# Ledger of designs, part 5: miniprotein binders against USG-1 protein homolog (usg)

Target 1, 336 residues: USG-1 protein homolog (usg), of Azotobacter vinelandii (p96199)
Amino acid sequence: MSPAIDIAIVGATGTVGAAIVEILEERDFPVGQLHLLASPASAGKSVSFKGRNLRVKSIEAFDFAQVRLVFFAAGQAVTRQYASQARAAGCMLVDLSGALPLQQAPRVVAEVNPQVLEKLEAPCQVTSPASQVVALALALAPLRPLVRWRHLGVTACLPVSSLGREGVAELARQTTELLNGRPPKPRFFDRQIAFNLLGRVGDSDTAGHTGLERRLVEESRQVLDAPELKISVTCLMAPVFFGDSLSLAVQASQAIDPSAVRAALERAPGLELIEPDDCPTVIGDAVGQDVAYVGRVRTGVDDACELDLWIASDNVRKGSALNAVQLAELLIKQGR

## First folded at step 2 (miniprotein)

Design b2f (from B2 with E67L Y70F E74Y V77I Y93L W97Y E104R)
Fold by ESMFold2-Fast, scan of step 2:
Structure b2f (fold): chain B 336 residues (1-336), chain A 109 residues (1-109)
Amino acid sequence: as target 1 above (336 residues)
Amino acid sequence: NSEEQLKKIQELVDEAIKRIEEARKALEQGDTEKAKQLIQEAHDLLEKALKIAKEIGSPEAMERVLLALFRVMYFAIELWEKTGDKEFIEKALKIAYEVMEEARRLRKS
């Protein structure tokens, strides 16, 4: 049991920030004072914690010397603006945005590469990877002794909640409009998302890749300890409220034994295998759960060296907020 | 107290999820009327859960109900594809939109 720690959560009014508050309470994390921080426009809202309503404060006026641990759950721009101030005040950081360099704030999934935390110098800074990376790492890490991967193909179908509450409201509104015979009026997205697929999430660079796609490549290599792994990735926006859905195609240097793969996945921490002919879905299985679901374990149609997997996971809980809290638990357990 | 009310909300949500699972089995067997009855029961349970969540002013509990309502809506889409009946999609979306707006409003206060 660790002594109480004073905590700040940046982005406390967002979906992930609110989930961090909830999970800290559910897991009985040793919270001293809890400071909820948001933009000036979101300040003044209240969030329930242990039977009390806590007022959300503006980050602009906050003194980080008041806390020892900070969760950054407000996106890359906010992390870039405030992380240095928090670190200068002596705070440990758990970032969810991916704004911090990989060498300074390594990407860690609690079940996959927790040993990385033992090498960090106080005050530690660590990054919870993109929720899609958390999901694929949970499935692929147990396979490392069985499979020498050469190439990883990722198609990641993102829920509208990955863009926050405005994305969720927009999909619900457009769906209602269309079902009642009214033309959709996009307000948050620049086009119809209801009954559609958007082949890009965020802006492309000159080479045609989005920031999220580059993040998935870099973070997957670090978390899996596979710096030479070649990765192809497409992130698309699906008309899905919550939950990440991933199709993975792994190219190995040797023929794959699917029975050995299933056995490894079945005993993997943080993961549930659905077999033999069933397919997990975000709404049917994953949403609200603290494990990722894997199914459709099969070799390639014409290639015994290819392994194909389907994953459904909760983007808010295990994909983001729960992993962040688990990282904080590990840091505190190590006395850092 | 709020602890007992949160437990009641979770019980209602769990029962609603069970009704949805039973509705899916009924639809697989071609029993469309039973599927409609069970999805209505799930919807009614979530309406009760939502009332309690509003009474205690918990946006977190309301969001829990919202996730279950999306489950109802996804099954209602399957029902609509088989029957042409979009009633349950419209019901689930109406409540889901209300829950999102009310939870957002409570977080601002």
Scores: ipSAE 0.013, ipTM 0.267, lowest interface PAE 8.1, mean pLDDT 85

Design b2h (from B2 with E63L Y70L V77I Y93L W97I M100L E104L)
Fold by ESMFold2-Fast, scan of step 2:
Structure b2h (fold): chain B 336 residues (1-336), chain A 109 residues (1-109)
Amino acid sequence: as target 1 above (336 residues)
Amino acid sequence: NSEEQLKKIQELVDEAIKRIEEARKALEQGDTEKAKQLIQEAHDLLEKALKIAKEIGSPEAMLRVLEALLRVMEFAIELWEKTGDKEFIEKALKIAIEVLEEALRLRKS
């Protein structure tokens, strides 16, 4: 019901960028002209969209005045380089990289804090938060009326696809090398990831935290509207191609009613609550789906004020590309 | 007859590898639908090989199936890079995980 809108996707050849193309088609988003943009090295590839073969163009020569909406799905450096140019051309921006300041490009999860979009000045810029933040916010936001949060502990097990196609290729190659009796030859990771767990994703700062861990803290506070919430985060790399797996430990100031929590999660938008005696997995449940899966809802063993949850979510679809498209849908519906 | 069953598994694996080689040629020529059909055929052949390997309880046969599945996964990555379609990476992974879990279960017990 909206008029056609001309769109550019930056990073169209990456995992998330390609998923945005597919989701725009699946949801029948009102796309006018679709411009697929990438680095010069990735330009010239072809992507199918609604039965048409679209050539990927180099971003370097692109005139952003040709489009009204830009998805940035190419990482922080590219967003930093081109966002101001696109915005100066009058484009609305949906960034997935997290490079834009939280005050200027607020983090929004469509089911959690869509009211934030109503307050944005034109041309609007908004950020789809890290996929782990999308997942935890979908689970925790419905609990806000029931639980007064004091602390949130997050252990996030990231898939190699969170680092793009090179992460996927590296896990596949290392697995093949090991099974053929060859020593692994890390090319993208600095060590073996196949059949291993890496206790951090990215480089640590002087305090021992990674950029992703700091991003999860900042974005979770904003999305949940909980600026005083204390958050502890560990992001680890799992030998998993697709799907985020999260263990959450929520500390409240009062005893938690697990029945009320389960009822809230059952009716929560964007979530599917798995049966009490079952546990969702990325391979069995989440990958390829457009909802996050929650299981293992329980109070702490020795603390009725603690709530423990397990989440499995598709990091590419609901965690990233789908949320970005949903934000774009909301922005155009509001006439922004 | 375990030797004959191992030979049958190897024949299925070899046939799957031929399908992947044909799929690479189809993809290089821009025929993505034929490439997807051929990788699906390779996947189906490897599922048959895995079923036989599980029935005879052979960790050796299961590892042969897994090696061929990793070749399917290598091509699935190539297909995904050219088309954006990760379906076959996910399908190959589900079978590879099943092979590994079954092989480990047999060794543990």
Scores: ipSAE 0.005, ipTM 0.329, lowest interface PAE 10.2, mean pLDDT 86

Design b2i (from B2 with Q10Y D14W E21L K36L Q40F H43L E47Y Y70K V77E Y93E W97K M100Q)
Fold by ESMFold2-Fast, scan of step 2:
Structure b2i (fold): chain B 336 residues (1-336), chain A 109 residues (1-109)
Amino acid sequence: as target 1 above (336 residues)
Amino acid sequence: NSEEQLKKIYELVWEAIKRILEARKALEQGDTEKALQLIFEALDLLYKALKIAKEIGSPEAMERVLEALKRVMEFAEELWEKTGDKEFIEKAEKIAKEVQEEAERLRKS
């Protein structure tokens, strides 16, 4: 067991931050002092950890020299504001926001590209990629010996929880309004989300792509070590509280053997293959689990070089908090 | 480790029960939107608990999930009348059915 390490979690009162606390306890991570940090407005709340209540502190006056490892789970603006300060104090960083440059804070999925951690200069800085990238990388990485990818098409159906508490509240409100025969009045979304699908998440740039879609392209190429892979992405918002659902279409340079693909997925760490007669769903399978679920493994209708997959995964646990903790486990095993 | 997995299930069930109690309080205060949201959150937590309970094959853990579902059903009629929403009842019934099916499977094996 590694010696105890002092840790700070930034965004400890958010869904992902709270999950990090829970997972550190569940995995018996060697935690010395645990500092829970949040905005001044969220300070003073208590979080349970190993049978004791820890009080959440304001990040504004926090001395990062008190800790050796920091998880950033409070969004891009907070990571941008505090990451340099934490690193200057000698802290290793695990960022979940995606605010840090890919070259300085590489994206790592523990089962896919852990060797990247060995190349990092102290103090190490690493990013857990977008939850959708974690999910697709778990499914595609085991296939690398069997499939030479030329093009990847991704349709990612995001839960409203990906936009935080306000997204969850709005889906619940609109659903109630509609069932009571009242027209919904969107406040957080710019239109009705209940019983609907929104074809974009976030604002489009001049070329029509969202920041999230560009992030998925860049992070997928890095995690899969496939810089030349052509990737098409659409992220849509589904009327689902929790869990990512992804449809993947892979174009390969050669004919695909679906039985070999299924065998590789069955052996893959962090992934569970659903039987051919069933399809994984976020509610029925993925939410609350520490593995991603894959199903609907099939070749294209008219193209033996096409592979189609369906994935359901927990956006909070394996998609975010669990991967971050696994990265921290690997970093402390390598020394600091 | 079945003992550690049981503790995890009990933690999830307790988090669900807390949301159910908050939902009842919100409903009493006229906040039907918050009550409904908290119930859907509780049902998601209970389904997470059920998935772990199935992995360890524990009838004891199934009973904890059913106990929490019973708390949802205790004010389901009032919640339905005030919100117009039946979807949470359907979701709760689905979870209950999976608990019953798994408990019966364990009994036969």
Scores: ipSAE 0.000, ipTM 0.148, lowest interface PAE 20.2, mean pLDDT 84

Design b2j (from B2 with E67L Y70W R71K E74F V77L E78Y Y93E W97K M100Q)
Fold by ESMFold2-Fast, scan of step 2:
Formats: structure tokens, C-alpha cells, sequence
Structure b2j (fold): chain B 336 residues (1-336), chain A 109 residues (1-109)
């Protein structure tokens, strides 16, 4: 068994950071000292871990030499500011923000490309991909022997929780206002999100793509080991509190056997296949669970070389925090 | 004490989530009455958990309870869609108001 390891969690008071704490406890990860780090404004709060209350500390004064492993769950700016300092102190890093270069901190989904971890130089740094990439990789990786991918179309419907507590509060408030016949008063979003769809998440660049859409393209190519795969992505904001919903359209070079696809998905680790007469939903199936759910497995209406899938997954657990913990488990098991 | 109360909140939330999942399965089997009963039980458990979370002042416990209440709210909307029974839209509205108010308090805390 692995010896106890001292850990820091950056962004411990955020939704994903709190989930990492819970999952470390649930999976009986060999935690030595656990240091919970946050911005100065969030410091001083207490978090329960294994029956003990741990006080959240400010990251600004933290000595990374005290820990061997750091989870970065506080967004790109924080990872960009502190990752080099943590590495210089000898820490292994598991980043969830995507701020680190793909070549230096490869994107890994535990069930898909764990062999990447064996080739990392110490101190290791890895990135848990965007939650949407975790979900699509779980569904597509088992199909690699059956389907030669040429093009991937992704429509990703993001929950307001992807923007944190303020996004969640705004959807709840606008929903209440509208149910009472009052006009919504956007405070966090610049327009109505309740009973609506926003066709863009974040600002677009001059070519019309958002940073998240570009991230999904780059990370999917790396995780799936498909550098030539052409990918079309739209990320939209849905009036959904939690859970990613994805529509995937895969173009293959040859006709697809849907029965072979279903059989592969049924055997796939980290994935649950819902029967053809039903489909998964974030509320009914995915939220709170540790697997992604796939359904609606079918070929194109008039194209046997197209495969269409629907995925629902928990953006916080399997999409983010659980994958990060699984990566850490693999790293310590390999003596890293 | 606060540690015992946090454990009680977690137990109530876990039981509520199980009842929500059972309600979904009951609906899939066409048992609308059992789904209604299970969702009411889940709501009652979460209201008890919410009261304890407010008393101890734990933002993390509050967030967990509010997430579970949202699941009850949306399942009530789903029951309204399936049955046309306006009691479910009224239940969803009541929970939405409560969740919005508590979420706003968490944002300011």
C-alpha cells in the first residue's frame, strides 16, 4: 500500500475543490496532512475531513515544501500564478484549470490514457481535462477499435454551476421571478438564462470561437490520441444547475455497426449505457454519480458512416474532481 | 455539537437523494402515486437538513442541501409535465423561492 502523502488543495472552498475533499475521504485516499487553500477572502472557513475540522488557509503565505501533491481547482489565473512555485518545491501537480501547456501537463482521463502517467518526469504535472472532454473521451475511447474517426461534432450544454455559485444563484432567482410573472433582473448574466439558451459561454475571439471551445478541441485530440481529428464545437449555457449534456456526431471512414458499438459501451469502464427506449438526463441519472451515462446510440438517418450519441455526466464529480483524484491515485501507485 | 449535526445533515441529504432516485424509478414503472410520496419524503428530509444547516452556519452543508432541493424542484416540474397537476408547479415555485433566497445568503457569506 502507498504511504501517506501530504496534500494541498487550491480552491478548496469552490464547488470542485470541496468535491475533491469529499472524494479523497470517500475513496480512503492515503492522506497525511491536508492543507486547504483559497483566496484571502475565502480563508478562515472550516471544512470537515475524516471527522476533523480543517481551517482554510490563504494561498498567498503557503509554503509548498510542506506538501508532495497539489490539486489546482481555482481557475486558470491562480494555476498560472502558483504552479511554478509548487513545482520548484518538488510537488506533483494535478491541475483542473487547463492553464498549463498540453506538452508539459498532459491531459489524462483515468480510464482512457493512464499510460501517459508512466512517462512523466519528476516532479510530475498532469491536467484533468475540461469536464466535457472527460465525458466524450469515456464514450469515444472504447470505440477506437471499431470506428476510425474522421470528424467529431460536439454540442455541449453547460450547467450554470460551471460559472460557480453566482451562476447557480442567478438561475434560481430568475426562475422564481418568471414563475411569479415578474421580468427577470439579470445581475450575474447580462441577459435572461432561465427558460432560455445562451449560444456562447465566455467571450469569442476574432474567429468566433470561445476559449472553452478551443480547449475542448485541443484536449480531445490529445486524450483520444487523434491529432488529425477534425472537431467542431459549440458550448452553450443551459438553464440547468448541474451536469453536462453532450450531443456527439462522429463521422467515420467506414460504415458503423451499432450493435458492436453498444457492446463496447456496455463493457466500458467509467461509463453506463442506457437502453434504446430511454436516454440519460443530468437530473435523473448523472448528477451525484461517478460514471458518465451514454444513450441514443444510432447511425445517421441516411449515413451509415455517422454515429450519434447523447451523454449526461456530472460536471463536478466524474467530470472534474473524481478524475483528478483517480489521476493522483495512479501517480502514487506508480511510486511518484 | 456541530460535528454531530454535520453528520445528521449528511445522513438526511443521503436519504433524500435515495428517495429521489427511487421516485424516478417508480415513475419509470408508471407508479405516479409512489413517485409523489417519495418526492414529498425527500422534500421533508431536506427541509429538516436545511434547518440544521442554518442553525450551525455551515456554508458547505447549506450548499449540499440546496443542491438536493434543486433536484426535488426539477423532479416536481417533471411530474407537472407528466400529470398536468398544478400542485407540482406550485411545489416547484415554493422550492425555487427558498433555494434562491438561501443561495443569495451563501453568496454574501
Amino acid sequence: as target 1 above (336 residues)
Amino acid sequence: NSEEQLKKIQELVDEAIKRIEEARKALEQGDTEKAKQLIQEAHDLLEKALKIAKEIGSPEAMERVLLALWKVMFFALYLWEKTGDKEFIEKAEKIAKEVQEEAERLRKS
Scores: ipSAE 0.013, ipTM 0.271, lowest interface PAE 8.3, mean pLDDT 87

Design b2k (from B2 with E28Y Y70K V77L E81W K86F E90L W97E M100Q)
Fold by ESMFold2-Fast, scan of step 2:
Structure b2k (fold): chain B 336 residues (1-336), chain A 109 residues (1-109)
Amino acid sequence: as target 1 above (336 residues)
Amino acid sequence: NSEEQLKKIQELVDEAIKRIEEARKALYQGDTEKAKQLIQEAHDLLEKALKIAKEIGSPEAMERVLEALKRVMEFALELWWKTGDFEFILKAYKIAEEVQEEAERLRKS
């Protein structure tokens, strides 16, 4: 049991921010004073914590010297605006936005590369990687002794909750409108998401890649400690409220033994292997759980050097908020 | 006392949200009956909150009920997707319509 620590959560009214509050309570994290911070437009809302309603405050006038740990769960622009101020006040940072440089705020998945935290300079700053990176790293890291990676192909099917409460509300509204014979009016998305698939999440750069796709490439290489690994990524938006679904195709330099792979995955921390005849889904298996689910472990149809995997994971809890809290637990345990 | 009644509304709203969080957990753990029981409890709490909000005639009270109703509606759609049961979507939209009618009434006053 560590001594109580004063905490600020930036983006406390968002999907991930609210989940951080819930998980701090569920895990009995040693919270001293909890400061819930949001934009001025979101300030004044109440959030429940340990049976009490805490008022959300505006970040604009907040004195970060009042806290020792800050979670940034309000997107890249907010992290870029306030992270330096919080560091100057001596705060430890756990960022979920990905705005901080990889060399200054390393990406850490608690079950995969926790040793990175031991070498951080005070005040420590770390990044919880994109939820899709958390999921694929949990599945691939245990396989390092069995497979030498040459190429990783990722198709990531994102839930609308990956874009926050507005994404969830939009899918719910469009679905209800369509089922009641009303034309959907997209407000948050550029087009209909209900009963559709959007082949891109966010804007493309001049080379045709989105910021999220580039983030997945960079973070996966760092978390897996595989800087030479070539990675192909497509992130698409699915008409799914919660949960990441990933199809992974891994190319190795030698033939893969799928039985050895299955054995390694069954022993892996933070991961559950589904029976050979079954396939995990986000609803029914992954959502609400603190582990990622893996299934469909098989070699390529015509390539014994290819490993194909399917993953279902909770994007809000294990993919984001829970990993962030686990990183904070490890930082506190180290006497940071 | 309007302030005491606003506090009572917030307590009911917070309890309804808590029921929805528990319902989501039950649903994704395969306990569909428990999930349906909990969302029904959340609806009942919001109906009580709405009744008090109508009595005090406060736009602020209506906003608090709408905030919780949004979360109930989101879960009702997840429940439908998982079970095929539309009942709670219909119940949630009926409450939303009643809240809108009351908000319009307050605006006219």
Scores: ipSAE 0.000, ipTM 0.213, lowest interface PAE 11.0, mean pLDDT 87

Design b3a (from B3 with K79R Y81W E82L D85F E86K F88L R89L Y92E)
Fold by ESMFold2-Fast, scan of step 2:
Structure b3a (fold): chain B 336 residues (1-336), chain A 97 residues (1-97)
Amino acid sequence: as target 1 above (336 residues)
Amino acid sequence: SEDQVRELFEKAMKIWEEALELMRQGDKEGAIKKLEEAKKIFEEIKRLNPDDPEIKELVKKIDELIEEVKRGDPNALERVWLLLFKLLLILEELKES
């Protein structure tokens, strides 16, 4: 039994922030006072929580000494601006933005590496990794006893919601414009996303990699405890509102038994295997669910040491908000 | 008037977007509440434009969708997104008028 804890949610009006509020209620998290924080432009809305109407407040004047736990769900710039202030006030932090250094705020997926939380110094800070990393780690971690990873190839098809409400609005607007026989009016994206695929999410560095692709490499190595694993990543933007879709290709040092892999995935916490007659999709299976879905378990066409997987996962619930709440649950149960 | 209809439509769309977000996050009760709020505004638009066949059909589809959400239909979320496209098409037509 844990005592009630006072909580602040930064970015409470965003997709992920709102999901955190909902999941705290669904899971009977021991919430004392709940403070919903947003930019001044988003402040003033009311959100229902356990039969009470809570007003969303501006973060600018908030006194973090009022709370013991802060969820950062408002993007990297906001986390960079306020995390130090919250930590100085003695708050535990669960960051979803990835702005905090991996060495100071380790990436944790509740079903994969929860033991990392036992080593954190007070006031604890932890990061929920990128939603794509949550998904791939749920699928790959159970395979550790069966597959010695040498190289991981990741093609991640991201939903426009990964860029927030403006990304969602943009796909809807462009689709409407094109269906009316009009050219699209990109405002958030620099080009057409509707009925298209964008081979890059965010700006490339001088070596051609995006910040998200580098984040996936760094976070996957940490979460899987595989610092020497070579990882190739392409993140592309799909004309899909919600849900991550991933194609994984794993090169192993030994021949893979696909039946043993399927058995391990069937037993895996936080994961559901869909085989043999179907494949998971974000719309049909994953969106709105608290597990990631895996399918298409097969060896390479000409290589018994290659394992290929397909994953569909909710980028907001299990990919972000649910994992963050599960991390907070683990922290309070450890008396931290 | 056209301006009044457009303002009501924009208001209803904002509430509809909130319903979509709640539904996607698994808050079915919150989503239903927001869909009902949006429906009331579309009913007002229908009253102001009783001869508009698109608004009449829209209100009917909203009623059907609310019942699908209440039943826990696994494809309700997809249909709510499809209806958002129709709402955006109507709003764009209103802006062009």
Scores: ipSAE 0.000, ipTM 0.249, lowest interface PAE 12.1, mean pLDDT 85

Design b3b (from B3 with Y81K D85E E86R F88W R89L Y92F E93K K95E E96L)
Fold by ESMFold2-Fast, scan of step 2:
Structure b3b (fold): chain B 336 residues (1-336), chain A 97 residues (1-97)
Amino acid sequence: as target 1 above (336 residues)
Amino acid sequence: SEDQVRELFEKAMKIWEEALELMRQGDKEGAIKKLEEAKKIFEEIKRLNPDDPEIKELVKKIDELIEEVKRGDPNALEKVKELLERLWLILFKLELS
């Protein structure tokens, strides 16, 4: 049995933070004391853990020396403010925000590149990648022996929950307004999201790329151990509450055998392949599940060296919270 | 039927939104009446789905929230908003069944 570990979860009242609490309980993670941390405005709320109600505390006065492991699930600004303090106190860190440099806090997907954790210096610092990177890495990593990647095209359709509870509330409100014949009044988004697609998530830089698109490029190269891989990314906002939907187009240096690809995907950990005459959806398959779903395995219409895939994945569970908990499980197992 | 449950849920959510608007206007008594009206509809949904643990837990949380509004809990407005978000997710899952 692993020894009990005292844990802090930063952002415990958010969707991902709450999912971490649930998954720690579901997987019977060896939790000693669990400290739920949030902004002062969110402090005082209660969260259920193993039949007990735990009170959420303010992060501002928290002594990180009380814990051995910290999950950061409160966005980039909070990670930037507190990560150094937690590490100085001797804590292992699992960050979900992506605020930490790739060289200092490597991106790890438990099924793809777990060997990275064995080389980390104590106190260990690791990042769970963007949920879209978790999903694409689960599908592409098993194909490495079969497909020599030259270029990866990614169209990622993000759920409004990727922007938090306010995004969810706004889609619900706009949908209700429109179905009742009322004009939508955007409050969180700058325009209508209901029954629409927004071709950009976040602000573009001078070259026209968003921070999230650049993050997907950098994290995918590191997780797949493919520094020379050319990657094109478009992230769009879909009128979907939960779940990442990805269209992948892979260009290889040789002709692809789609039957061999399907066989590799069927054997892949953390992934489920559905039948060629069907395709996964976030609603019908992925949301609430602990695996990513892949379908529509086919070669390019005009190019036998091209592979096209469709992925549906839970952005909160496997895309974020579950991967973070799996990384923590691997980190504590190293201490045996 | 599934269609009846969905219609009741949509009706309850509309009344819940009306309660939230009354709370924003400072009409506490009007808000409580609307929350109680919505609760009666959710209790009807519970009767139609007696083995659904999510609906059972929802009715319990609605009772707790009405009590908090009556006490003048400073976080009651935010909690009513948070429950509306949860109601949308439950309706979404119900539509998928």
Scores: ipSAE 0.000, ipTM 0.189, lowest interface PAE 15.8, mean pLDDT 86

Design b3c (from B3 with E82L D85F E86L R89W Y92E E93K K95R)
Fold by ESMFold2-Fast, scan of step 2:
Structure b3c (fold): chain B 336 residues (1-336), chain A 97 residues (1-97)
Amino acid sequence: as target 1 above (336 residues)
Amino acid sequence: SEDQVRELFEKAMKIWEEALELMRQGDKEGAIKKLEEAKKIFEEIKRLNPDDPEIKELVKKIDELIEEVKRGDPNALEKVYLLLFLLFWILEKLRES
C-alpha cells in the first residue's frame, strides 16, 4: 500500500470532522490530498491543515474517485445518501454516524475488536461506534475473563457537543443570558438546557426508546461480542459542553472481586483508572485526552454479583475522531 | 477585594460575549480585539489575587486560547465557549462568597 493516501472528510465543518483533521496532523497520518466536504450551506469555509488553508467543498459536486478513504462525520442521512456512491468509486469508508448496517460496516473500537477488520472485503466499510459505546467497551472488554455479563445498565450523560456546534452555541448563549439577567430562549433545544437536565436525547419511538439508545444497545452487543447481553439504556442531555459521563451497572453470573477488576482496568489499553477516593470528571480529567477515565469501581450495595463503574471520556476525541483515525490506520496497514 | 474581583469578572464576561457574537458575524478581527480586552481585565484580576492558583491557571488558559484563535485553530470557537462556561461558574462562586 502506498504510504500517502488521498482522503475526504464529510462533515468537515462539524466538531468531530474538525477533530479528525487535527488528529490526522497530530499523528502524522500519511495524508496525500485532503478534501474537506460539507453541505452546500457550509461550503467555502477554510480549515488549517499542516500550515495550509484548505477550502471546504460542497459534497454534492464531489467526485469520490479522487480519494481512497472517506470519513463520514455528518448525520445519518448524509451517510445514507453518499456511502454507496463513495464505495462504488472504490473508497474505503469509516462511518461515525451509525447509518450503515452492522453486518456490512461492523462497529470497531481499536483496542477492543481490531481483528474484525481482517475479515472485511474490499472496499472496506467500518463504523466507529457511538462515543458512549467506545467508552463502555474500553472499560468492559478487559473484564471479560473476570465477569460473565448477564445484564448491563447504562445511564449516559451526553454533552451538548454530541449534537454539534448548534448545541454548544445554545448552551453558551443561554448561560450568558442568565448571567446577564435575561431570560433564556431555547432555539436549538425545545426547552432550557442551561442549569437543567433533559431526560431524552432525540425523539422516542412507540416503545419510548430513542434512536441513540437503540444504537447503544446494538453496537455494544457487537463490539463486546455479547449478542445475548440484555442492555437497559437511558441517554440524557447534561449542561456540559464536552465529554461523556457514564454510570454502568453490570449484572454478572458470579460474585465480583473489585480488586481484580481494578487490576484489569489499570493495565487496559485506552483507559486510565482513578482510584480509590477520587472520581474522574469530564472537565477535570477527560476533555482533551485520548483515553477514557474510569473510577468508582465497586460492587452493588445489596448484590456482590453487580459491578458499578463511572466513566468520563472525551466524546469528540477518543469517543469519535481518534477511534475513527485509529481504524483508518489499521485499514491502511492491512493493505488491499 | 472580593467585590472588586466579582465586578471585574462580570465586565470581562460581557466583553467575552461580545467577542463570541462578532465571531458568529464573521468578524474575526473584531472578535480578537474583544478577547484581548477581556484578557487585560483578567490580568487585573490576577494582580488583585496573585496567590490564587485557580485565577493564575485561568489567565494562562485565556492567553493560550487567544493565540489559538489568532492561529485559526479549527476548534478555537468551541474552546472559547468552554472557557465561558468556566468563567460563569467562577463568577457564581464569587457571588456566593
Scores: ipSAE 0.000, ipTM 0.206, lowest interface PAE 12.9, mean pLDDT 85

